# Ledger of designs, part 364: VH-VL binders against o27280

Target 1, 266 residues: o27280
Amino acid sequence: MDSMNVPEVLEIKRIVEESESVKTFIFSWDFRREVRPGQFVMVWDFRDEKPMSVSLIDPVRSEIGISIRRVGEFTDRVHGLSEGDLLGIRGPYGRGFELMGRDILLVGGGIGMAPLAALADEATARGMRVDALVAARTADELLFLDRLEAAGVNISTCTDDGSCGFKGFAHERLLTLEENHDMAAVCGPEPMMFQVMRILDERDVPAQLSLERYMKCAVGICGQCCLDDTGFRVCAEGPVFWSQELSRVREFGRYRRDPAGRRVPW
Below, E stands for the ipSAE of ESMFold2; O stands for the ipSAE of OpenDDE; V2 stands for 0.75 times the mean of E and O plus 0.25 times the DockQ between their complexes.

## First folded at step 15 (VH-VL)

Design ua1 (framework fv_marstacimab)
Fold by ESMFold2-Fast, scan of step 15:
Structure ua1 (fold): chain C 266 residues (1-266), chain A 119 residues (1-119), chain B 112 residues (1-112)
Amino acid sequence: as target 1 above (266 residues)
Amino acid sequence: EVQLLESGGGLVQPGGSLRLSCAASGFTFSSYYMSWVRQAPGKGLEWVSYISKSGGYTRYADSVKGRFTISRDNSKNTLYLQMNSLRAEDTAVYYCARLDDYYYGMDVWGQGTMVTVSS
Amino acid sequence: QSVLTQPPSVSGAPGQRVTISCTGSSSNIGADYDVHWYQQLPGTAPKLLIYGNSNRPSGVPDRFSGSKSGTSASLAITGLQAEDEADYYCQSYDRSLRGSWVFGGGTKLTVL
């Protein structure tokens, strides 16, 4: 019997190069420990431990995948690993996405497409119509397009520089897209998520948003995972929140916290 | 055996408050959306409210919005309906119903609890 | 008035076929939201009879069938039995009402 609080040392079965800066690491997984899209695991390289969203959930092959963007010392070390190397995996943790209805809109920015790719798989497997708006700064930073296409997802793209699809931001592209969705799921930079949430709220589309900024405490005992106004703990009550919950949070989309805990505008 | 059991109904005066409970058993309560549906004496079914699996998302019929609050306690396998500012028109049998998250249909119903608002 | 319209009553003799209609609009049934049917025996709670337009839950006889076309749906009962005497309700989802669940007014089936 495995404890969620003890890392299991797993062999990297396969590595998929998603872009120059993103890799997906695939592991065999015992699905007696259920994993849902939107949940995260703690990844341990035997030196440091960091939270990572699950981007692939495949019970048929008995595999999970985690997609990691190269942004610092820990992720640089993990990116240097090869198939056959070992990582410690602990979890899953957090509240996953909920599905309801026949139609879902996914809006992902950059690495935020990682948890949404797993959600797209679940939604298509249960027969939902899936529309995905995939946003990035440049064409080479758009993630999971081939995987989404293979799953039967209807894809729209936008890039800040206009190198692929609509030239502009996700919320600007969203204004030109069809409004008919039973729900939406959003993951990406917080300013993007805030603008997207406002549009979806005006359209009366219930949305779930994944907030990953305070996920360093995986067991739900960290006060710095707490959001203002509501007292939410991201690692315990998130990272996925409904737009109805986030509409009560003053900081969402307006402020971030620096290392000293001070409010800083985006 | 899947079961829903309502309680908390009774006689209340106009403007009063009442809290209904629904105890769930025989299934993983936290994995389902839940709903309240009411039926006035001799009348048809009317949807009242629904709540997401986590409790983070709720919706209400226009007739009760601002007066009723749906909530759930997944640790106790219990659904609640807090009813405030009750009116004679709220007189009905209140049913707890489990909501299918794909079809938008109600597959398991409780026996109902009678709420009478005297006019 | 209900957003879904059903006849208030229908009647038939044992062994006969009866059909109960459910008429909606472009914001519900016409928007391809599924229709579900509930049977309410006298003095009891409603029971799911048909879900997703035409599917039967376990234990529901094949004498009960559902269909949907355009903005309307129907419930057909063949080989009518005395035990079928009940109120029948259709239900769908209406997006224009901020995601509201909507019921028909109900149809009282009398077995003659």
Scores: ipSAE 0.677, ipTM 0.834, lowest interface PAE 1.7, mean pLDDT 88

Design ua10 (framework fv_marstacimab)
Fold by ESMFold2-Fast, scan of step 15:
Structure ua10 (fold): chain C 266 residues (1-266), chain A 119 residues (1-119), chain B 112 residues (1-112)
Amino acid sequence: as target 1 above (266 residues)
Amino acid sequence: EVQLLESGGGLVQPGGSLRLSCAASGFTFSSYYMSWVRQAPGKGLEWVSAISKSGGYTKYADSVKGRFTISRDNSKNTLYLQMNSLRAEDTAVYYCARLDDYYYGMDVWGQGTMVTVSS
Amino acid sequence: QSVLTQPPSVSGAPGQRVTISCTGSSSNIGADYDVHWYQQLPGTAPKLLIYGNSNRPSGVPDRFSGSKSGTSASLAITGLQAEDEADYYCQSYDRSLRGSWVFGGGTKLTVL
């Protein structure tokens, strides 16, 4: 990791309202600390610290962006902040996405489009052809469509209610899209990612999936993260994992663990 | 300067095992996919195995699948090839090669290490 | 034969132009995967000569050029010199089954 493990107090330079429930907070960033798509930072509001994926990486303007969905006490407080206010930022941390090949499929659900938007920027800058399947419950919850279009990404949408694009779930829409991709990157609700991974595996498309719940492993909260339920141990640092790694994890898409280690269904 | 240096080759009996190492220097090893390529005496190049930057994705030629294991240690800038159940037809010079993840080509090659499987 | 087919040998006199073909199929070159070329001098490791169909790495003379059309690619060497005597390999990626990196069988270039 090429990062200082001490929070820097940074001024919020701009706030972009992505939707009713999502804002992107933009900060000046010194790119002597490299940041890659799929990595995250720890955001500190001087009371609590939470991991947030980096959604914008702009070395030309010397900026990073962090997209935050309002889901609880911490995120409610952060959403109440204004331009000029201060936040502590530590990082970057975690294993970022690995690019391979001439074309890539992005499949994002809700806020999961945030790290994929940063990946889309890197992939297009490298000259890759990028197809994105953007999924949400409703049209007003689809994220980053204008940014993706500006980057030259070929966009497909789906909404559960049919208010924009295909009516149905991401995996149902994926079945109607072309099969020819060198790799895929997937981020969204875990049950969605599991269904998408199964289809990509059948198509022999190597996929990477970003799992929010594994971000804490990357900052050293546990000595080792074991993803293997078959008796073959795979020690991995999140949040991004290859489908080849996740295919060995019995809990992926089925349950999570509470603070006591008990299984909790999705 | 950018370089790859293989070691671990030698003479081994059929059915035996051997572990090859490739030491990388002069570049950020963790930023590249890596590969092993072999060349039997008097024959052409044959791709053996590839590994992603993190080690989370691995790929093998059908001729070695189930017998060879590619791995890497990014903290030591080292690529490995564990070769088990060796056969006479595995006799070759084994090259470590850096993969370009955009073109699917190999831009930096090691010197090679000779593996001879014979009684 | 290998998945990518090359002539086993080619020859030319100093100053002449030679071409080395690399013939693939719909699952590799025909699937729009790039072709790379490597030069191997006797007793040495292969060296990247051309990447991404037609790009030259720094230090490779402009006498070497690559092209790709349909399911085939070619390496052209103009102004042939004695130092060009070597084995040349094409390489691409094959998507069939579960994918793999594939090499041509190699072409021995003799400078007469």
Scores: ipSAE 0.660, ipTM 0.813, lowest interface PAE 1.5, mean pLDDT 88

Design ua11 (framework fv_marstacimab)
Fold by ESMFold2-Fast, scan of step 15:
Structure ua11 (fold): chain C 266 residues (1-266), chain A 119 residues (1-119), chain B 112 residues (1-112)
Amino acid sequence: as target 1 above (266 residues)
Amino acid sequence: EVQLLESGGGLVQPGGSLRLSCAASGFTFSSYYMSWVRQAPGKGLEWVSYISKSGGYTKYADSVKGRFTISRDNSKNTLYLQMNSLRAEDTAVYYCARLDDYYYGMDVWGQGTMVTVSS
Amino acid sequence: QSVLTQPPSVSGAPGQRVTISCTGSSSNIGADYDVHWYQQLPGTAPKLLIYGNSNRPSGVPDRFSGSKSGTSASLAITGLQAEDEADYYCQSYDRSLRGSWVFGGGTKLTVL
């Protein structure tokens, strides 16, 4: 009688336009089925099912939010929906972020800010000091700045093109920022996460990283869910990993796997 | 009732190995960071090691790093400490303790298990 | 040498007040990490007495109180009773030691 494996049909209660390409879909949620930042759900449009990170967790209002970037046929269809329309949701799945200490650094790239926004809410509710480095290719792809500011988060931004904040990549900006966080959480493009992880390791900051590519096989059937060399089962133990775990994986930051399981460089 | 019960202590010769266990009951073990703390006879408390909720992150005191390994099995509600290359100065009562992840304090302690390293 | 400094012993008479100090540095207490206090009765495991500088767990009498200022903390015990005779340890977290839990050397309280 595990209800997490059966999709629940939920009404879209509210839609927030985060950017031209990103929307957050908000649903009523029964918190007897607990959900934590870093976990994901399977979103079913009655034709296809895709994993999406939870970006809002609000037990007071009994709501969850799921942020979706428009990048393909499934996401284009979902973006065409309106308040009052229905989606199937099952989960949550995966290992969520762990919090520890008084100070946390969040480093997010693009849509990777979605699970980190939920984490920021939990961290601030616990009285932690939260610093967020929000990175994107351009200013209009920076996500959740108003929400983070409203929560009292200390925000730094960078864009590849220099259209907002520091001109450059997340790891370049990180080198200019204050050290001495109790922990860090990182989510974004894998090459960005690899460079950020190396800097945090040099600073002896414990880091957790969310590998969104490993959410594809939520039920643990797919060989693509295994990390190379270690035989580690990512979909059962991920998507969130400690940097200590990822340091043992040759694949991380160097190559990925295509749908047929072949190695493809980043 | 929340409790931690250590076992596996005993007498070993220098250079020997010993594995400690800590059985947790009365709470959701997988929701807590855990630690080992030791106390030499007549001496003060010394932190030894900690482990994250998932087991994916560990830290060690410099005095034991490279010799001791902390691990956990959340399906069995059990914390472990594998101790290798033991030295006379490792002689102590070993406590497992539950960590509060906000305050960095230890709110539940076991009764301890005695490890004696002597020839 | 302990990273946190406590007096090795303190004494008082029944009904009196005793204060036990815990002195740290800018990398621990001075970096705004909380101080916790543990009571260890002879032959027993340590018990959490005060957490988060000044909070009491359920069942701890209000005659035990904690405070923190700058790089130091203190435990105050009022209305001393014979059963308070124990070792008391402060504990905090130190960022300069690769992020380590640190204990004071302990203070033996004698009730005369």
Scores: ipSAE 0.655, ipTM 0.835, lowest interface PAE 1.9, mean pLDDT 88

Design ua12 (framework fv_marstacimab)
Fold by ESMFold2-Fast, scan of step 15:
Structure ua12 (fold): chain C 266 residues (1-266), chain A 119 residues (1-119), chain B 112 residues (1-112)
Amino acid sequence: as target 1 above (266 residues)
Amino acid sequence: EVQLLESGGGLVQPGGSLRLSCAASGFTFSSYYMSWVRQAPGKGLEWVSWISKSGGYTKYADSVKGRFTISRDNSKNTLYLQMNSLRAEDTAVYYCARLDDYYYGMDVWGQGTMVTVSS
Amino acid sequence: QSVLTQPPSVSGAPGQRVTISCTGSSSNIGADYDVHWYQQLPGTAPKLLIYGNSNRPSGVPDRFSGSKSGTSASLAITGLQAEDEADYYCQSYDRSLRGSWVFGGGTKLTVL
């Protein structure tokens, strides 16, 4: 049993291209070190470390997957790697999603579908009915549709440009879906999550939301992990929060931080 | 080995407050949903309140909403019920119970603690 | 009245079969939520007897069985014994209150 704070150097077993900008990197994993949907790991390329949500959890094959969107220098370098190459992995960290009831609604935007795909696998394995609302700017940016379909998930899509499914935003599509759920899980851009949370609160559906934006440091001491008026640290106490917790955070859905740390409206 | 032990019950006047505690042992407390269930003398079981594993989401029976607050401290393996504005009809044995997160059944119960609201 | 309806009492002789009903509605048992059964011996805390409609916890004898159909559930006790004298409660989940745990009124079993 290795310490969770010491990175293990693991071989990339398989790479799945999810889209032009997203890849899932699959590693063998010793499940004596438990991992659940909603948790993240620190990925180390021997130069920089970044937090990444776990998107595949497969104890039968003894594998985990980490889905990475190409957005900057670190992710560009990692996208250049091949099967057989090495990465350092430490964790898991953070609180995972909780599951309750007979049915669950997943609402994911872009790469936010990554932790929700792992949750969908666990929910379906437990016999829950899973409805997923998958949102993106365009059809090419919708993620995990084939995997969700293979898992037996009931899928609704929406795209800003109307290239697949409903033309519009996730919260607009949600208003046309008239099923009550025992719980919901939401991950994506913060403005999307805020609007979705408002609708779920009105319907009295318990919701969990993942705040991946603030996962800058796994040890939970950095100021960027702190929620505005609650004192929660996302990497230490999140990234998954219940809607009742976030309803008390004035910053959530209203303000972001610029590079100088100033509040800026969305 | 798996145990729940309630404490904090007693006699209190109407309008008063009381805080119940439930000490958990023999299992990973933070991995379970928890509930409070009460039973008035000679009456049936009535669900009172529920709390998520993290403590971030709570539910209450309509009869206690706004008066009772459920909370938990996972570092101390302890569940709490803060009872305010107590009424005679709150007189009951209060049980803490562990919930299965798949079936929504209560698989482990404490021994109960008696709360009597009387002038 | 309780949201889940049970007969207030049932009786049988040793060795006989008794059945305790639990009648719900479209917002609980009829909404496909599972039914659980609890046994409460006099002066003791309730004990889980049946969970998930028909499953027995370790240590519960085969004499106890559960079933569910439509908006109702039943607990069957075969080979009735004096030690089975207790109150029996069904419990489910009701979505009409946006998620509440609901108990039946309880059934007192008397072994004659």
Scores: ipSAE 0.646, ipTM 0.835, lowest interface PAE 1.8, mean pLDDT 88

Design ua13 (framework fv_marstacimab; at its last look DockQ between E and O 0.26; V2 from the best seeds 0.60)
Fold by OpenDDE, look of step 16:
Structure ua13 (fold): chain C 266 residues (1-266), chain A 119 residues (1-119), chain B 112 residues (1-112)
Amino acid sequence: as target 1 above (266 residues)
Amino acid sequence: EVQLLESGGGLVQPGGSLRLSCAASGFTFSSYYMSWVRQAPGKGLEWVSAISKSGGYTQYADSVKGRFTISRDNSKNTLYLQMNSLRAEDTAVYYCARLDDYYYGMDVWGQGTMVTVSS
Amino acid sequence: QSVLTQPPSVSGAPGQRVTISCTGSSSNIGADYDVHWYQQLPGTAPKLLIYGNSNRPSGVPDRFSGSKSGTSASLAITGLQAEDEADYYCQSYDRSLRGSWVFGGGTKLTVL
């Protein structure tokens, strides 16, 4: 894993509007610095810094993409930027997804599809069969469908309100799917991931799950992203974990810690 | 220099167990998938098992599934193969091999360690 | 027995060109998985000779070349030398065997 400790100021080359609340910011990237799906970067708008997953890795165009959901002050500012504007990027950090086998099931919820989209590109490039279960609350929040389809991914959609695809949650849709895969990669709301993991474990499908926690340093020093009981640091040992690792993490699917270190239920 | 060095081979009776080790040096061990390949005397190469970078994913040939366990300790730069319920047909030179994660070829090989299963 | 099929033996005189075929199926080579070739000198461990169908690792002479077409691959050796006498194995990945690495049966190359 390669990482950068000093933010590099990069120009936004392009902005892709993925949905009403999600934009993908594309940057030129020197691929002498390796980046893997599942890794994250720290995005600096010269006021604040937030971890964001890499959603696009394009060695041909020498570009990476970062998909950001508008959810607060920082992301509001970033969403106000235009092509040609500058952002600080440092990284990549963390453990990314591993790919082995002949096929892979991707299960993503909302913005959780960001790292999985990058993984899908790599998997398809390697000749793997990729099935994706894309979940969201509503149809307009389903992300990267056109991109995934273009990559040759077999897509199944799931929406809470039934506005597109299966009406229900991702784990409910998964229960209706009989086929087992060599491997699964999961990213989305933690309650979703928890339920999906349980099903996959029962089916003996190796699964990788990408966690989201409050991260400050991104280098495993500050401890803000430590997981209870294990001491796993999401920024260092993660954010991608195997199901057997998460089975040891008491807080997984149950609660997280806020910036003050208090337990916040999901 | 990139190097793999196998050890742990020897003579064992049918039904016995043996644990092979492979010490890696000269490269970032944790950045590579690893594999075991064996070769019976006078025979061809047979893939035995593979393991992902972190060890979270493993694969086995049908001939050894349920009997062999591949594992790794990245802190020690070591690959392992626990072999249980050994059979005469498991007699072979066992090679440790580094896997390329893109092409799925084996670009580095050890010199191998001989395992003989005999009464 | 082997998932990939190779001729058991080939021979050539010094300076000649020899080819070794590797025949697979729609579940491996035909599924667009790459083919790799290994050279095993007598009494030694295998060595990667060709990777990704046609790429040569550092140190491998350009008289070794690989190609892939359909469900088959081929290793060509030009300017055959005495030191080329060895066993050669092709290798690929097969998705029908629960995602297994598969080898050819090996070809013994004799330099006359």
Scores: ipSAE 0.733, ipTM 0.898, lowest interface PAE 0.7, mean pLDDT 95
Fold by ESMFold2-Fast, scan of step 15:
Structure ua13 (fold): chain C 266 residues (1-266), chain A 119 residues (1-119), chain B 112 residues (1-112)
Amino acid sequence: as target 1 above (266 residues)
Amino acid sequence: EVQLLESGGGLVQPGGSLRLSCAASGFTFSSYYMSWVRQAPGKGLEWVSAISKSGGYTQYADSVKGRFTISRDNSKNTLYLQMNSLRAEDTAVYYCARLDDYYYGMDVWGQGTMVTVSS
Amino acid sequence: QSVLTQPPSVSGAPGQRVTISCTGSSSNIGADYDVHWYQQLPGTAPKLLIYGNSNRPSGVPDRFSGSKSGTSASLAITGLQAEDEADYYCQSYDRSLRGSWVFGGGTKLTVL
């Protein structure tokens, strides 16, 4: 669709403060440009353009939401904006989540709950039972709990410091949960996702994982989108990949690479 | 309106290979999980393989795992089944079927293509 | 052979009621996966007759009905007609087989 590559200047209709460091920016959206959970848009502040996952998809109100964590110059500038200010949006881009079966497990770490919140809305709307494991470093960094509760999601929490729910990491909490699901969706830090994927694989639960680093592959600007580490395979569209696809990537969950191509542990 | 059409069947000797195709029309192919189901002459239905909407997740019956590969090309609205190391027991009519991703049912079936594995 | 068990044959006269059973286990029907039914007329591909235990696709007469209880399901055909003579298959999903679509062995319905 040609219209996906032309930025549309949209007014910020509403801003929701999710935490001290996260805000959701809500825009009116023409759903003739379909958007699915797990897809992203390019957000343009008239100086720089960055990919951001869509965290709210509301065709009834004709709105989308984009949740942004404050981590650098671009996000600091965007966080300084107010309702009524303008941003350029183009997209959507990327491969979204694929729903399967009647039961779904969501496992989100930090801002990784953003695309999973949109998925939870779609899953509950189609009549699926949704269990969410929401993980963060501290209670103040747990995201979307009220929204998930309002949608009828069964919520478990864990924090590294024990300030809310289980004390420990997402994969440690998952080991104490006995229920199997038809599928799972996972988004968060890559080491967390790798540990969660291993447990789900042992339980024979097919999982989908969202890798932010592959968002630029979907718009044709990357060297990171190949799933095969031999370098002779065709690059796959991200950011969402099935665990079956990721099992062939030797670096997933173990190493990242610096600009010089050196392996750096997570 | 909504149709699936299989092709590529034929006669092969044991140990041979064959690739089946299934052409989809009348619906948004990329929005559905797809499946292959077979039926040996005079016998019942047996599920063979399934593939997710993107092609990123595949499932196989134990009887074909390691020998058959399911794939799809959403730009061509086509489902494939690559069959290697064929055995006499693989002789069957092969149907492609559209999967419902909520109920795990099969709501649209093709007419089938015959695969005969014989000397 | 089959994970789901059906009687190999049933028969009835025009206007009568026949019932075809489908017996599963705790890993499929008993795990609350739905049962679907397919009709296969001689020389043709299977056609979806009932999905989600009891739902009829558009164009399927209300003479066909499905039900599920525990680890079993049933297909009922009332007002039996000659054109109903076919093979009938139940199908569910099995979690214990690492995710498999499973079929019954099929039931041949003869209209006398």
Scores: ipSAE 0.782, ipTM 0.874, lowest interface PAE 1.0, mean pLDDT 88
Fold by ESMFold2, look of step 16:
Structure ua13 (fold): chain C 266 residues (1-266), chain A 119 residues (1-119), chain B 112 residues (1-112)
Amino acid sequence: as target 1 above (266 residues)
Amino acid sequence: EVQLLESGGGLVQPGGSLRLSCAASGFTFSSYYMSWVRQAPGKGLEWVSAISKSGGYTQYADSVKGRFTISRDNSKNTLYLQMNSLRAEDTAVYYCARLDDYYYGMDVWGQGTMVTVSS
Amino acid sequence: QSVLTQPPSVSGAPGQRVTISCTGSSSNIGADYDVHWYQQLPGTAPKLLIYGNSNRPSGVPDRFSGSKSGTSASLAITGLQAEDEADYYCQSYDRSLRGSWVFGGGTKLTVL
């Protein structure tokens, strides 16, 4: 019997190098604590605690995977760990993705493909046709391509520098794709998600977007993860929101908040 | 036993408001999309509205858009339909239905609640 | 007029075979959305009869069968029985209507 609000100290079972800057840390997991695609966990390195998306949900092997991009001091320390080292994990938290229909479009930018890879596994397992638009700055940062291909996902790629697939941004590639999906799931840099959301809304494609905001408590008490216009707490009412919910939020796509709660540009 | 039980129907004047409820039991309510379907006396079935699992995505028939609001409370296993600016043509039996989000079919139906809009 | 077109009525004698057609368009049945069939006995709520074009829920006799081709679907009832007298509705999803569930106008089946 465990509490979702108390970190469990877990041993790193395996480390998968997804790219030079992204590693997936795999843990044994007791699925009495259910995990759904789009939920997040708080990863504690015994000094600080950060939210991370679950990228692998495998109840058959009793494993979860957490993909972490090296971007600062916390993630540098975690990337320095080895198999057998310990991390604290709280969760899962938040609202996951909902599936509908038989055709889903995934649009992921960089590490944003992590929760979408988990969703792709669930969608293909129930017989959905899955198209994924995988975006990154360079070819080296395109994530999960082999895994998505093995799952039967139809992959389109784009890179800012044109080193793989379409040269340009995800929303530019999206304009050239077919419009017949039943739903879409989007995760990546917030400016990208805003542009993709606008295109999908104009096409009347139901869309869910996964947001990242600064978090401390992960259970909705502290208020650090709030969106300006609605009072939505990303950790409690999100991180996954429908585009209908986000359409009235002035903050989305325009700025983010630093750890002190100040507005900063994207 | 999977059940849906509607309530809140009645007689209202044109321009009035009414709120319907649908109590769900015997299944995990939060795992399903839900819908309202209506049937005017002696007429066929007409889809009214649908709502996603979280309540964050809603859809409406053109005939009710802007006047009706679908909502749900997953902690109470209850679906709602707020009906405003009611018209005579809204007179119908209103059914609560469970949607299959893969097939887009309605596999469980309530018994319905009658709404009569008349002066 | 309903988005899906059904004949207003169909009749047959006990033991006979009847079919009920459901004609849609390229934005619903023709866009590979499934067709479902509902039986509504007099004074009762609709009940799912066929889902996913041809699948029968538990408890539905195998004399009920469904099929889909192009933009049309059919419900076939063989070995017609008196208790089959009901209204029958087809239903699909239409993406051109901003994503709407669409019903046929209904077919009254009379058992002679």
Scores: ipSAE 0.708, ipTM 0.863, lowest interface PAE 1.5, mean pLDDT 89
ESMFold2 (binder alone), look of step 16: mean pLDDT 94; pTM 0.956

